# Designs tried in a protein design chat: VH-VL binders against Exosome complex component rrp40 (rrp40). Part 9

Target 1, 240 residues: Exosome complex component rrp40 (rrp40), of Schizosaccharomyces pombe (o13903)
Amino acid sequence: MAEVEEKGLLSYYFPGERIPDSIISQDGSIRLGPGLVFQKKDREEEIVVSKAGRLHQTGKNAMLIDSRTKRYIPATNDQVIGQIISRFAEGYRVDIGSAHIAQLNALAFENVTRKSRPNLNVGSLVYARVSLADRDMEPELECFDATTGKAAGYGELKNGYMITGLSLSHCRKLILPKNTLLQTLGSYIPFEIAVGMNGRVWVNSENLSTTVLICTAIRNCEFMSDEEQIKYCKDLIKKL

## First folded at step 1 (VH-VL)

Design v2 (framework fv_vedolizumab)
Fold by ESMFold2-Fast, scan of step 1:
Structure v2 (fold): chain C 240 residues (1-240), chain A 120 residues (1-120), chain B 112 residues (1-112)
Amino acid sequence: as target 1 above (240 residues)
Amino acid sequence: QVQLVQSGAEVKKPGASVKVSCKGSGYTFTSYWMHWVRQAPGQRLEWIGEINPSEGDTNYNQKFKGRVTLTVDISASTAYMELSSLRSEDTAVYYCARDEGYSYGYFDYWGQGTLVTVSS
Amino acid sequence: DVVMTQSPLSLPVTPGEPASISCRSSQSLLHSYGNTYLSWYLQKPGQSPQLLIYKVSNRFSGVPDRFSGSGSGTDFTLKISRVEAEDVGVYYCMQSIQLPLTFGQGTKVEIK
């Protein structure tokens, strides 16, 4: 009912919203990047948002939606999901979504030497613990439990699918041992999961249909009550 | 019987490059990492680097960074160490040594050594 | 780098007497899983080094039982219970837990 203030450049947009004419250049053709499409309505052409993100202008007449989330700030003992970017003399350089690329020592795994280290390829996913975090330094990762030296679920994540862009509060709830959503899904579908405090969750199940459904439930249940989550999961499973 | 046989002695001028070979026999070449170690006259053993023959992964001692290259020829069961921009301080006996793939990183068999002399 | 320090650097021994060589590391060689990456090598005059002991206390195949290794953390010892003429040479300890791999300075064992 109430009128809202007009959004502009650098504002956050959701799919279906229209870009205001006031911020559109009238000098010749307009170039649309990712997340924006032309649509005709009532004899007029308008620009509509197709993905969530911030509106950016590049050059004089080019616009796009930047869906990049805020950078992860590493904290010691956070569990994270990283992607191997490159190899170096002592180990691996790992993308964890932080300002600095993380380092993972080749010996930082259960029962390994440099001769028996995991063969991690560029693009491989790992579940790891942040062992060193400092504001202006590259974070360090380990793939073993700090107390026992055992893998404890850390290491290479094979197959499956990774969700990104989840809130820290949602991930904190998902990692709890008796999370309602994960227990409900697990009562119907066998699956593997790894939850990262860097807003990433990895899921693996027997087939693509069940994996997609688990990922959909995880994305959509953040603001639901326990009762609502149970009902939603049951409704999703009925569609299998 | 496991055996590592290295190429013969080399005499080089400063600024030249040398390439030493190490041929393994009596075992599955790709199952064991190969290391290179040198010893200057009257000095201690010094680690140069290591290579995984199956995957090609290498690790080098930073002291030799930019000058050393380790390679393998799997079909010939031969490892190579190439050291460039030679200096008089590089005069040493160079050894290859085998490390078990599932061991604690120790050198169970060694080549006979290759003397590299750098002089003008 | 992990610094390996041996003592003594020279060890003259009478044949049939015991000998003891110490090796100290600047950092612990204990891996979090419980293994300690410390090995000992003997280099006889004019020969390649040969493995004596791996993982602190395990004798390599063919090594006489008069050789024994012990220690933990940063302090390690190689003992020869009864030195024989063929035991002369330079003994080296090596750590392999961290890159670069590093050796001690060597201990020269000579017959008196």
Scores: ipSAE 0.000, ipTM 0.393, lowest interface PAE 19.7, mean pLDDT 82

Design v3 (framework fv_vedolizumab)
Fold by ESMFold2-Fast, scan of step 1:
Structure v3 (fold): chain C 240 residues (1-240), chain A 119 residues (1-119), chain B 112 residues (1-112)
Amino acid sequence: as target 1 above (240 residues)
Amino acid sequence: QVQLVQSGAEVKKPGASVKVSCKGSGYTFTDYYMHWVRQAPGQRLEWIGEINPNSGGTNYNQKFKGRVTLTVDISASTAYMELSSLRSEDTAVYYCARGWDEYYGMDVWGQGTLVTVSS
Amino acid sequence: DVVMTQSPLSLPVTPGEPASISCRSSQSLVHSYGNTYLSWYLQKPGQSPQLLIYEVSNRFSGVPDRFSGSGSGTDFTLKISRVEAEDVGVYYCMQGTHYPYTFGQGTKVEIK
């Protein structure tokens, strides 16, 4: 994946947002696919988003909003992996793959005071719990367990690699305490994992080869029986 | 365990419409895209379009512009492909296929439905 | 549309010998997310297609380890290390990066 520091191609857009002029081709007529429309305002033509999704360029002068990834609909107490897209005085705006940008208050962390608040940068990944979900409002996130007030694995996800576009059914299985795939992998190699109900999984291990192996196993094992998963992981580890 | 079962063969006259069904079982119907692909006798596979059962959103191959409509009945776990203004060139086996995790390919295929457009 | 070109179109092989199928795309298949959505399918005589390989090199569940995929950008290869009688059929590459999704012409693998 190409890393984009500013909002542009590959970025997630929401209905009503304007496509920046910096990513619009100046060398010819542009063709708009699904999710994008031309609007005229004060003698200028602008491109406005009509569907949530990632901005994708097809060919030289064609753009669309790619909706192939199922849109995440936030539910209260879902665990999600978000990416910080902007900072403001009281907190962060977070992409969780939903129709609305989520908000994360800087004080919504374990043992945080105004003097010890987190320092999350644009582009940072965070593991969070959905604390407020309403289809007509921006969802709100918290980085602490609702019952204990402790971090419980929530917070910044440093280093590692995030895979996206996983089915919700697969993520529900991965989050189980005795998931066969994760237990089998964990018996051979040490790693950290965070599973998001927004179809995202974050993995961190000692090196890139091991991380790639874990990601490959997660992608490939959805349809395998427990016995098949154990055999597959054992064979996969032998290739290291 | 996971299966896609399609409706039976159809014989149509030129200019008619055909509607093929595809019933999914053994999985959560809304977690996967449903694709439609056809194959004329002895010819290559040709992608017709896709539908996201959760949103109803569709993408069509422009070759079938204005003639194809993809729909789903979530409660029945059934997808439908309707193709109108049939021509002799539309004679083919039509497949539904499940899209595994959106981008990763089509992992489960229906048995196919032969649509014959007679002279 | 992205044109997918396979070579050879017909591939007679002796059982136990290796087989190699090439697939070339008219445009890069690297998606804006950085992934390359190139998959391989096998259609056995009288059957529906079945997924063998996805995202260039990932073997689908239950696919024997004699099958492997490789490549990048516009050039891709499917290899069978030791062809068996059950491997007879037509092999298709498919791109899922650009709409509309497109298939190659197919490569017919036969036992000689």
Scores: ipSAE 0.000, ipTM 0.398, lowest interface PAE 17.9, mean pLDDT 82

Design v4 (framework fv_vedolizumab)
Fold by ESMFold2-Fast, scan of step 1:
Structure v4 (fold): chain C 240 residues (1-240), chain A 121 residues (1-121), chain B 112 residues (1-112)
Amino acid sequence: as target 1 above (240 residues)
Amino acid sequence: QVQLVQSGAEVKKPGASVKVSCKGSGYTFTSYAMHWVRQAPGQRLEWIGEINAGSGNTNYNQKFKGRVTLTVDISASTAYMELSSLRSEDTAVYYCARDRVTISGYYFDYWGQGTLVTVSS
Amino acid sequence: DVVMTQSPLSLPVTPGEPASISCRSSQSLLHSSGYNYLSWYLQKPGQSPQLLIYLGSNRASGVPDRFSGSGSGTDFTLKISRVEAEDVGVYYCMQALQTPYTFGQGTKVEIK
């Protein structure tokens, strides 16, 4: 998981997740900042995350979860990847990385009633559209296309990996139907992808090796030409 | 001890607005939703809408959309129902009722004492 | 809207005898979570409704053992094993599967 960690795949953590043993096994006393706690498990001490955010390390002996990562500013009709942080009678409160927590109504899904209400749990990932955006208010999300009322790929994201901290310009390019990188990867590997304008990308493929490859390619190809992207992907596939 | 205490009876003319309050005590106000239900004389119970006291999110019965506004004052642990453009058929006892905001909720465990609203010319 | 139908609408009972009230919904109230979103309330004369049974079969705090709820999907029953004088009033079932939440017509329980 070192390659994935170096490429930023595991740089964002959610409450209840553990920090990899490769970080914990360092000599001496490690100092934990906000968002991290020590927990005993069998013969070893584990480091468990208590708040959502990016893992930040200061040398080998200090780490914290930085929830102050540059905030996403919601815009109407942006597609975003959120994490459910609480449930209530009307719906869900969703972390999308913005200054305010977003609201997702339980009925804001294709053909949904209380009978067919989505069973999203705290910690679940969701792909949604920003239906209301005002800088001074809580954004509102919907999991259906504004024009057709159909799911159109929105809804719960299951069994995948999320990368964070991508630039807005990179995400704008990735979301296009004819993106060279995603077309090239898709010609070699079957995979699912959701691109969020909040700098988050979710990837799901058959196994961990192909997922790591796809995430590595996404992270490294931002400033490459189309020809360079094709060559890079082919070289990565060859070493699979 | 959980209690929901509502404001006193109101007499209004057609076309006026009424605002009824419901003060909760003995529990964490923001952990529950507050529902509003009315009962006209000799009639069955009719659901008006709900508000999540923690988030402020509302759901209204279509029959009352455009005329009803539900709000909360968290610092006062008080929920409010405002009903506008009153008609004689709005004459009823109005109740607030509490609901836990979890998947195992969606039932009214405590009710206010009711507020009689009379709409007469 | 989900239609809730109660029967009977009037139920005269001799004290100490059992009583049974039926509630039927126009669609299943069984959710994927395994819960039936059906509750029962008693409104005594001149009082607010009070919760008796929630999620189909669970007795509310302070409610006597003589009250029980049963059923699943579209057919539900409230039973009182031995009716007492304080049980007089109108009984309502309510569904909370779909907004708007809807109530049955009410069953008036009276002492003979």
Scores: ipSAE 0.000, ipTM 0.392, lowest interface PAE 20.4, mean pLDDT 81

Design v5 (framework fv_vedolizumab)
Fold by ESMFold2-Fast, scan of step 1:
Structure v5 (fold): chain C 240 residues (1-240), chain A 119 residues (1-119), chain B 112 residues (1-112)
Amino acid sequence: as target 1 above (240 residues)
Amino acid sequence: QVQLVQSGAEVKKPGASVKVSCKGSGYTFTSYYMHWVRQAPGQRLEWIGEINPSGGSTNYNQKFKGRVTLTVDISASTAYMELSSLRSEDTAVYYCARSYRWGYYFDYWGQGTLVTVSS
Amino acid sequence: DVVMTQSPLSLPVTPGEPASISCRSSQSLLHSSGYNYLSWYLQKPGQSPQLLIYLGSNRASGVPDRFSGSGSGTDFTLKISRVEAEDVGVYYCMQALQTPLTFGQGTKVEIK
């Protein structure tokens, strides 16, 4: 699977810790992203950590805490990207990055019967909805919308590449209708996308260079304004 | 490899209905809109309507009001166009075509289905 | 409905010569996003239409660089820098800013 390496990681911090002055740029004002706040103490401004994660520096004067979760905690109705790890008589065992392996019943698809059930192979990717979530049990998945019973984008994800380790907040923004980043990229490059609340995004485009570009934009644009995202994508595409 | 494969030619009498199919392969069927476009002999392309396979919502050209119905079978990755109350003026090649969610343009087309309406 | 008008309707060209096709819309196709919702298609004899240009000026995958699209708002141009025998067919512009989606009349490109 293609994965874009994250750059600018310096060290790991916990809530309440102060960012050392030696890390802070000496030139100009500092821009703080998620997980960092300015806090005034004894006539001095400090940069204090509000969530656990690695310090990530973008450019000279911008920084944030990347708090990506290693283990996904399933929640009912989350949309997730899973990978088939085994098959059994009634369905599939699916890796979704959670503590327990998920279960996907072979009949949990639109208009499926015993004779027309999907034939998913070990290693296949699926876009699915978490239908049952309990910390002490295996989560259950369905590949249809809970209200309509329609596939609604769920099912096997063929071809393409999956990026992992995205923050929950970023995935929440990407999954929204009319997301600026995806709208901008889609205006220039034909692609398919599926966004998982388990920190996974699947992208399918015509070649490796456009796929890498899309993955790079998705990973790097989290903290940019709409105008900055549009400019960044235009600059990336111009170099193709 | 993306392909759209349509059903074979049809010959119908005036007043009959025709149902044309379009099977998609090589992509996630529910991620793209499916459109139907026709072309009468020697005439321009004419848009009939669109369907979003995710949820089944449709939008039709007013010219075909009450005569066209677009449907999908997600499990089969197949779209259908049904045109009723056929007239000789409906004689045309009917195409299915896929569009992007982010911008409307037809990146892949079916091979076309000739529908002939004659008495 | 948005009316799309192409000119010329017939364009005989000698191989190697340039060709230019105009497409005019009855209203602006420029969206607030900054994109023009106009695409160009080529229909070769006996074949389905195929995408050449999307969103005004972007060349579709696999389309030779001799094809280019330009224009904004209501006036658009498709240019072929040097016409080859394989470029024979009918060219259509299409607007997608408003439903119903509408096509131009088509421009028939023929070899002299």
Scores: ipSAE 0.000, ipTM 0.393, lowest interface PAE 21.0, mean pLDDT 81

Design v6 (framework fv_vedolizumab)
Fold by ESMFold2-Fast, scan of step 1:
Structure v6 (fold): chain C 240 residues (1-240), chain A 119 residues (1-119), chain B 112 residues (1-112)
Amino acid sequence: as target 1 above (240 residues)
Amino acid sequence: QVQLVQSGAEVKKPGASVKVSCKGSGYTFTGYYMHWVRQAPGQRLEWIGEINPYSGGTNYNQKFKGRVTLTVDISASTAYMELSSLRSEDTAVYYCARGSYYLGYFDYWGQGTLVTVSS
Amino acid sequence: DVVMTQSPLSLPVTPGEPASISCRSSQSLVYSEGNTYLSWYLQKPGQSPQLLIYKISNRFSGVPDRFSGSGSGTDFTLKISRVEAEDVGVYYCMQGTHWPLTFGQGTKVEIK
C-alpha cells in the first residue's frame, strides 16, 4: 500500500496499475496519451496503465506513458523484440526502436510454406535477429538462427508483457545465460522471457502480480551485486 | 547445424563409475541448458538432471542425487555426466538433450551412449 | 512425481489412415494463465527421440502439418491426420511443468 502512495509523476508503471489520485488533477479534463486508458470502476473513472513505461505529464492536464528512453542502433546478429506496425505483400514493417523502421520478410521463418506462412497482425510482437544493419538502409530481420536455419526461439511472442526503456548495458547482462537475476527468478516462478538488445524485454507469466514482480526485479537489479539480487528476489517472492 | 555428439559405448562392473561426454556444435553452448535422459532396454525415458553450461548450476532428479555429477568444459563445448556406484539396473542408453528456456522441452538430442553394467 | 499415462501402448495403422494418441497427467500441468508445458517426441527405430510438438499444440520446426496436438489441464492428444511409413516409431509425451521432468510409457505406431 505505502509503495502505491509513493508512486508519482515520472515513476515507472506496469500494465494493469492504476494512476494514483494524488497526481491526477481534480480540476478539469485530463487528456490521456499512449499507454493510459480511462476505465470505470465503482461509479468513478480510473486511469489504468496499458503499456509499461515512465509516466510523463505534458502541461497541466495531459499525461502519457513514455516507454522509450534512447534510440536503438542496430547491430548485425542482435536479438531484438519488434512490434509489427504495418503489413505488406512481402512481409512486415517492424518497430525495433531504431531511427529506421525494420523489415521482416514473410519468408524469413523456418520451413515457411504457403500453408505455414506467419499470421502476424499489426500490434503483434516478434523476437527476431538483425540480419542486416547498415547506417544508410532500413534494418532487416530474420526469425531463424543464422547458422542452423532453425527458429531457435525466434518468431511471434504471444500473450505476455513487454517492458521497454532498459539500458543497453543491462540488456547485455540479461541476455547472457549466466544472469543471476533470471536464474534466481526462474527457480521460484515459471515464466518465459525474451531479451532484446534494443532495450526491450518480454515476459510471460501466471498473472499481473508475478509479471509486475519480474519486471520490478529487472528494473531495480541493474546495479546490484549477485548476492543483493538473490536477496531482493527472495524478498519480493515472499510478498506474493 | 546444431549437433550433439556423445562418447562411445561403455562396459562397466558393478560398483564402478562411468563418465559420458556430449559435445555441442552449431550453436552458442552457454546459451542453453543441457539435460541428461536415460532409457533402459524396453523401458520409458527417464530424466536424470540438467546443467546450465555457463554458471555450472545443476538440478538433479532425486532418484540419482548423490550418485550423479553433471559438469561442463565451456572451452571445449562439452558436457559430462558421471554416474557412480553402478548397478545392473543402470544398464541403459544415456542421452544428452538441449533444453529451451527455464522450463519445458528438448529440441535437439545426442545420438545416445549405451552403458552396460555386467559382472 | 507426476505420472504420465499414454493410451494406447500399441497402435497398428494402415498407411493414409488417421492415428490418435492420448496422454494423461496425474496432476494439472497448467499455470494460472493457461501456460502448459506438455511436449511430444518421436523415437524412430534405432534413433534418438526427436521433438514434434511443444506447449500442447506448437509444431516444432520441420515437423509436417499432419501432426497436431491438443488438450488442457491433465488430458492431451496427439493426432496424425494421415499416417505415412516414415511415422513408424514410439511416441512419448513429456511434462516440463513439475520437477522431475517425466515421460509417458510410449506408444508404438506400426504400419499394418
Scores: ipSAE 0.000, ipTM 0.390, lowest interface PAE 19.5, mean pLDDT 81

Design v7 (framework fv_vedolizumab)
Fold by ESMFold2-Fast, scan of step 1:
Structure v7 (fold): chain C 240 residues (1-240), chain A 119 residues (1-119), chain B 112 residues (1-112)
Amino acid sequence: as target 1 above (240 residues)
Amino acid sequence: QVQLVQSGAEVKKPGASVKVSCKGSGYTFTSYDMHWVRQAPGQRLEWIGEINPSSGYTNYNQKFKGRVTLTVDISASTAYMELSSLRSEDTAVYYCATDYLEYDAFDIWGQGTLVTVSS
Amino acid sequence: DVVMTQSPLSLPVTPGEPASISCRSSQSLLHSYGNTYLSWYLQKPGQSPQLLIYEVSNRFSGVPDRFSGSGSGTDFTLKISRVEAEDVGVYYCMQSIQYPLTFGQGTKVEIK
């Protein structure tokens, strides 16, 4: 059982993701093990991941997903989506998917006073910046831009839906200006998005149906070419 | 309010190229695909290709691949179809169309551009 | 290519009578997500085509209720319950599920 050795490809996949054509471009039959299924669509036949884990290839014609745990490793200035775990007098403890629970000071927001202090409940989502990252200690978060002190999109994420388990490589691409997937979706549907370097993305749009569609596209498009992403998004929107 | 306005009739010699324009107005130009369709005199409609104005992605009917090029000028809200190596068989009315209101179908059409290829 | 076959190709109709046009595709037009990519167009003499029906059975805005579409998979029908003079022209079905997008040969409806 060997890992996929193609340069630039991630070895870890999540449910709903497609295996790139570069892995299955051979015309010969391929045998799928646990965690992978053939899905025949009218315009395309593809291999879809049904279980989270590492992609392993055996021989030339067989592959499977082996389950594996993946943790986020915080880096200073990463933008992350956290979930409030508990509250205390000075702030909040926040799950960001890292080995340690993060801390968010109640005063780490734009123009915060006793009058305007955020009141975040356990279970609430926040978009935050990692202000301090130490691999052996609890990371610290802030909900304002380091240079300007302004909220700049940070703060409580109300309504909408969060998807988790995205690769960090995918999230790095999504945050770039002119990302093909987000531009394509945005040409058809108005929406809000927050991209976290901890493998989490939050989406909010006018209704549940379009929000779910956008989340599905984001999850499934990681290993698609620009042309494939555009085609896939058109197909999803046609179902809408 | 939504409208597609095409450039005027063209007469070309065999072997030349023609470039037809299609200007969109009354909608967000980058939000919907632009399609090109032709119709030779007395014949059926024939799909040439499509372009996504936002990405520049194109998909061509293989019959025209290598001879047709679809482009857009976003700032002018104008799409272009260029067809090269013209033959008498390319004499046709050329239409642009978009699926603005009904996603699955061509609900808005240009008025058509007659391209005549003769010596 | 997906081949779209219309029948009849010529349809003379007495005013006020019903008309029916068949369209058959060489492959299913049903997408795996549940939508069927079949539309109908009318091209009146000297004019651009105009959309009548999309996704098999949905009338486009402004299209009279005498027009109806039905069908599934590979077999589709456009019906006009009571043909009027303004309905004269060539009717086309189109599939948009697979590239290249393809049209039927057209059905010429004329008053007899």
Scores: ipSAE 0.000, ipTM 0.391, lowest interface PAE 20.5, mean pLDDT 81

Design v8 (framework fv_vedolizumab)
Fold by ESMFold2-Fast, scan of step 1:
Structure v8 (fold): chain C 240 residues (1-240), chain A 121 residues (1-121), chain B 112 residues (1-112)
Amino acid sequence: as target 1 above (240 residues)
Amino acid sequence: QVQLVQSGAEVKKPGASVKVSCKGSGYTFTSYYMHWVRQAPGQRLEWIGEINPSGGSTNYNQKFKGRVTLTVDISASTAYMELSSLRSEDTAVYYCAKGYRTVFGYAMDYWGQGTLVTVSS
Amino acid sequence: DVVMTQSPLSLPVTPGEPASISCRSSQSLLHSSGKTYLSWYLQKPGQSPQLLIYEVSNRFSGVPDRFSGSGSGTDFTLKISRVEAEDVGVYYCMQGIHLPYTFGQGTKVEIK
């Protein structure tokens, strides 16, 4: 569900981070999978992350880091969904799921001036274009179309829910014109969508039930035929 | 073994500039922000600014904007803080500190030993 | 700027007794992710600050279990269940979510 998918963003870890005691099961011994190690420091054992990725619990006594959701590597002109993590006088620091934090200049919006700056809060979501990507440099974002200078759907994403951890191939299919899944869902439910090449999709609809349905369809339909997608969506709608 | 080692104490005249270095070891230098924090005698800690070693992007406390410049030398795993137009009020111990948790917000997990900068005639 | 206010500013404690330090922020430190970016530091005499607690209540590696943090929104507390001689120093709270990051005035803990 959308709430579970939102919580998934909170379980993303980087190498060197400690897993909080609050999310560790106290029921007996725990088994660590890939990406996690026991580290002994000052006579106390702690669980430390060795690979970037999302924390997965496969049972009450087992956990691992799923690195196959793999860290996004920015490419110039990718559309991405970022989350504002801090503000400063000249702009914003934005989490896009990459190794480095991205920068978004406060003037990188349609028709903005120093007096009419956007007022994005920490935690806000933005749909942006990667304007500068180099493996050795912090990525830079812009919230306007490179050719026209117009917003073209870029900017703050208000309300809604974000799905993370989608494959690049799935996102490439979702962004295509006349995508069967999105057309089928749109014929039954009004909704907004933004597809990010960083494996994130933002969905906004009238209520939680329809949002959960859309998110479920997006996650489950990747490998279905067009006919299977249509049937699956129709069956999901009946459960509302 | 994360360590941050800073350059030695400096004595400067009013109007001069000072440049303090901070060499990191025991971690991937480009993966974490480096912060600079100062403490005047008997006063609270005061955040000066931060730098992302990967891209060189910086955020400065407005109080120091125009006088402070943060830079890095990635090949040497060394960060630098340069403060210009020094006044007696800039007499303080200057610390570098490594950012902890880079995704949603920050704490500072490891700190350099501090560099005393004295500004006097 | 977010103002961080600590109380008390001076806290003499008898060895083995508990100590409690309060920190109040002028704005909420809660991020939309549900995490609150409030940390506590100890600066022992003549030494650099060291991280004790991050995200309100998580002990940093190697920090004894006698230290605990609590709070939400704008009001936070650091507790030491049994003060030891090695705990002497100045304690600072810090918010790490709003630029510029800001520290409290510090609370000096001394043994009586």
Scores: ipSAE 0.000, ipTM 0.400, lowest interface PAE 19.9, mean pLDDT 80

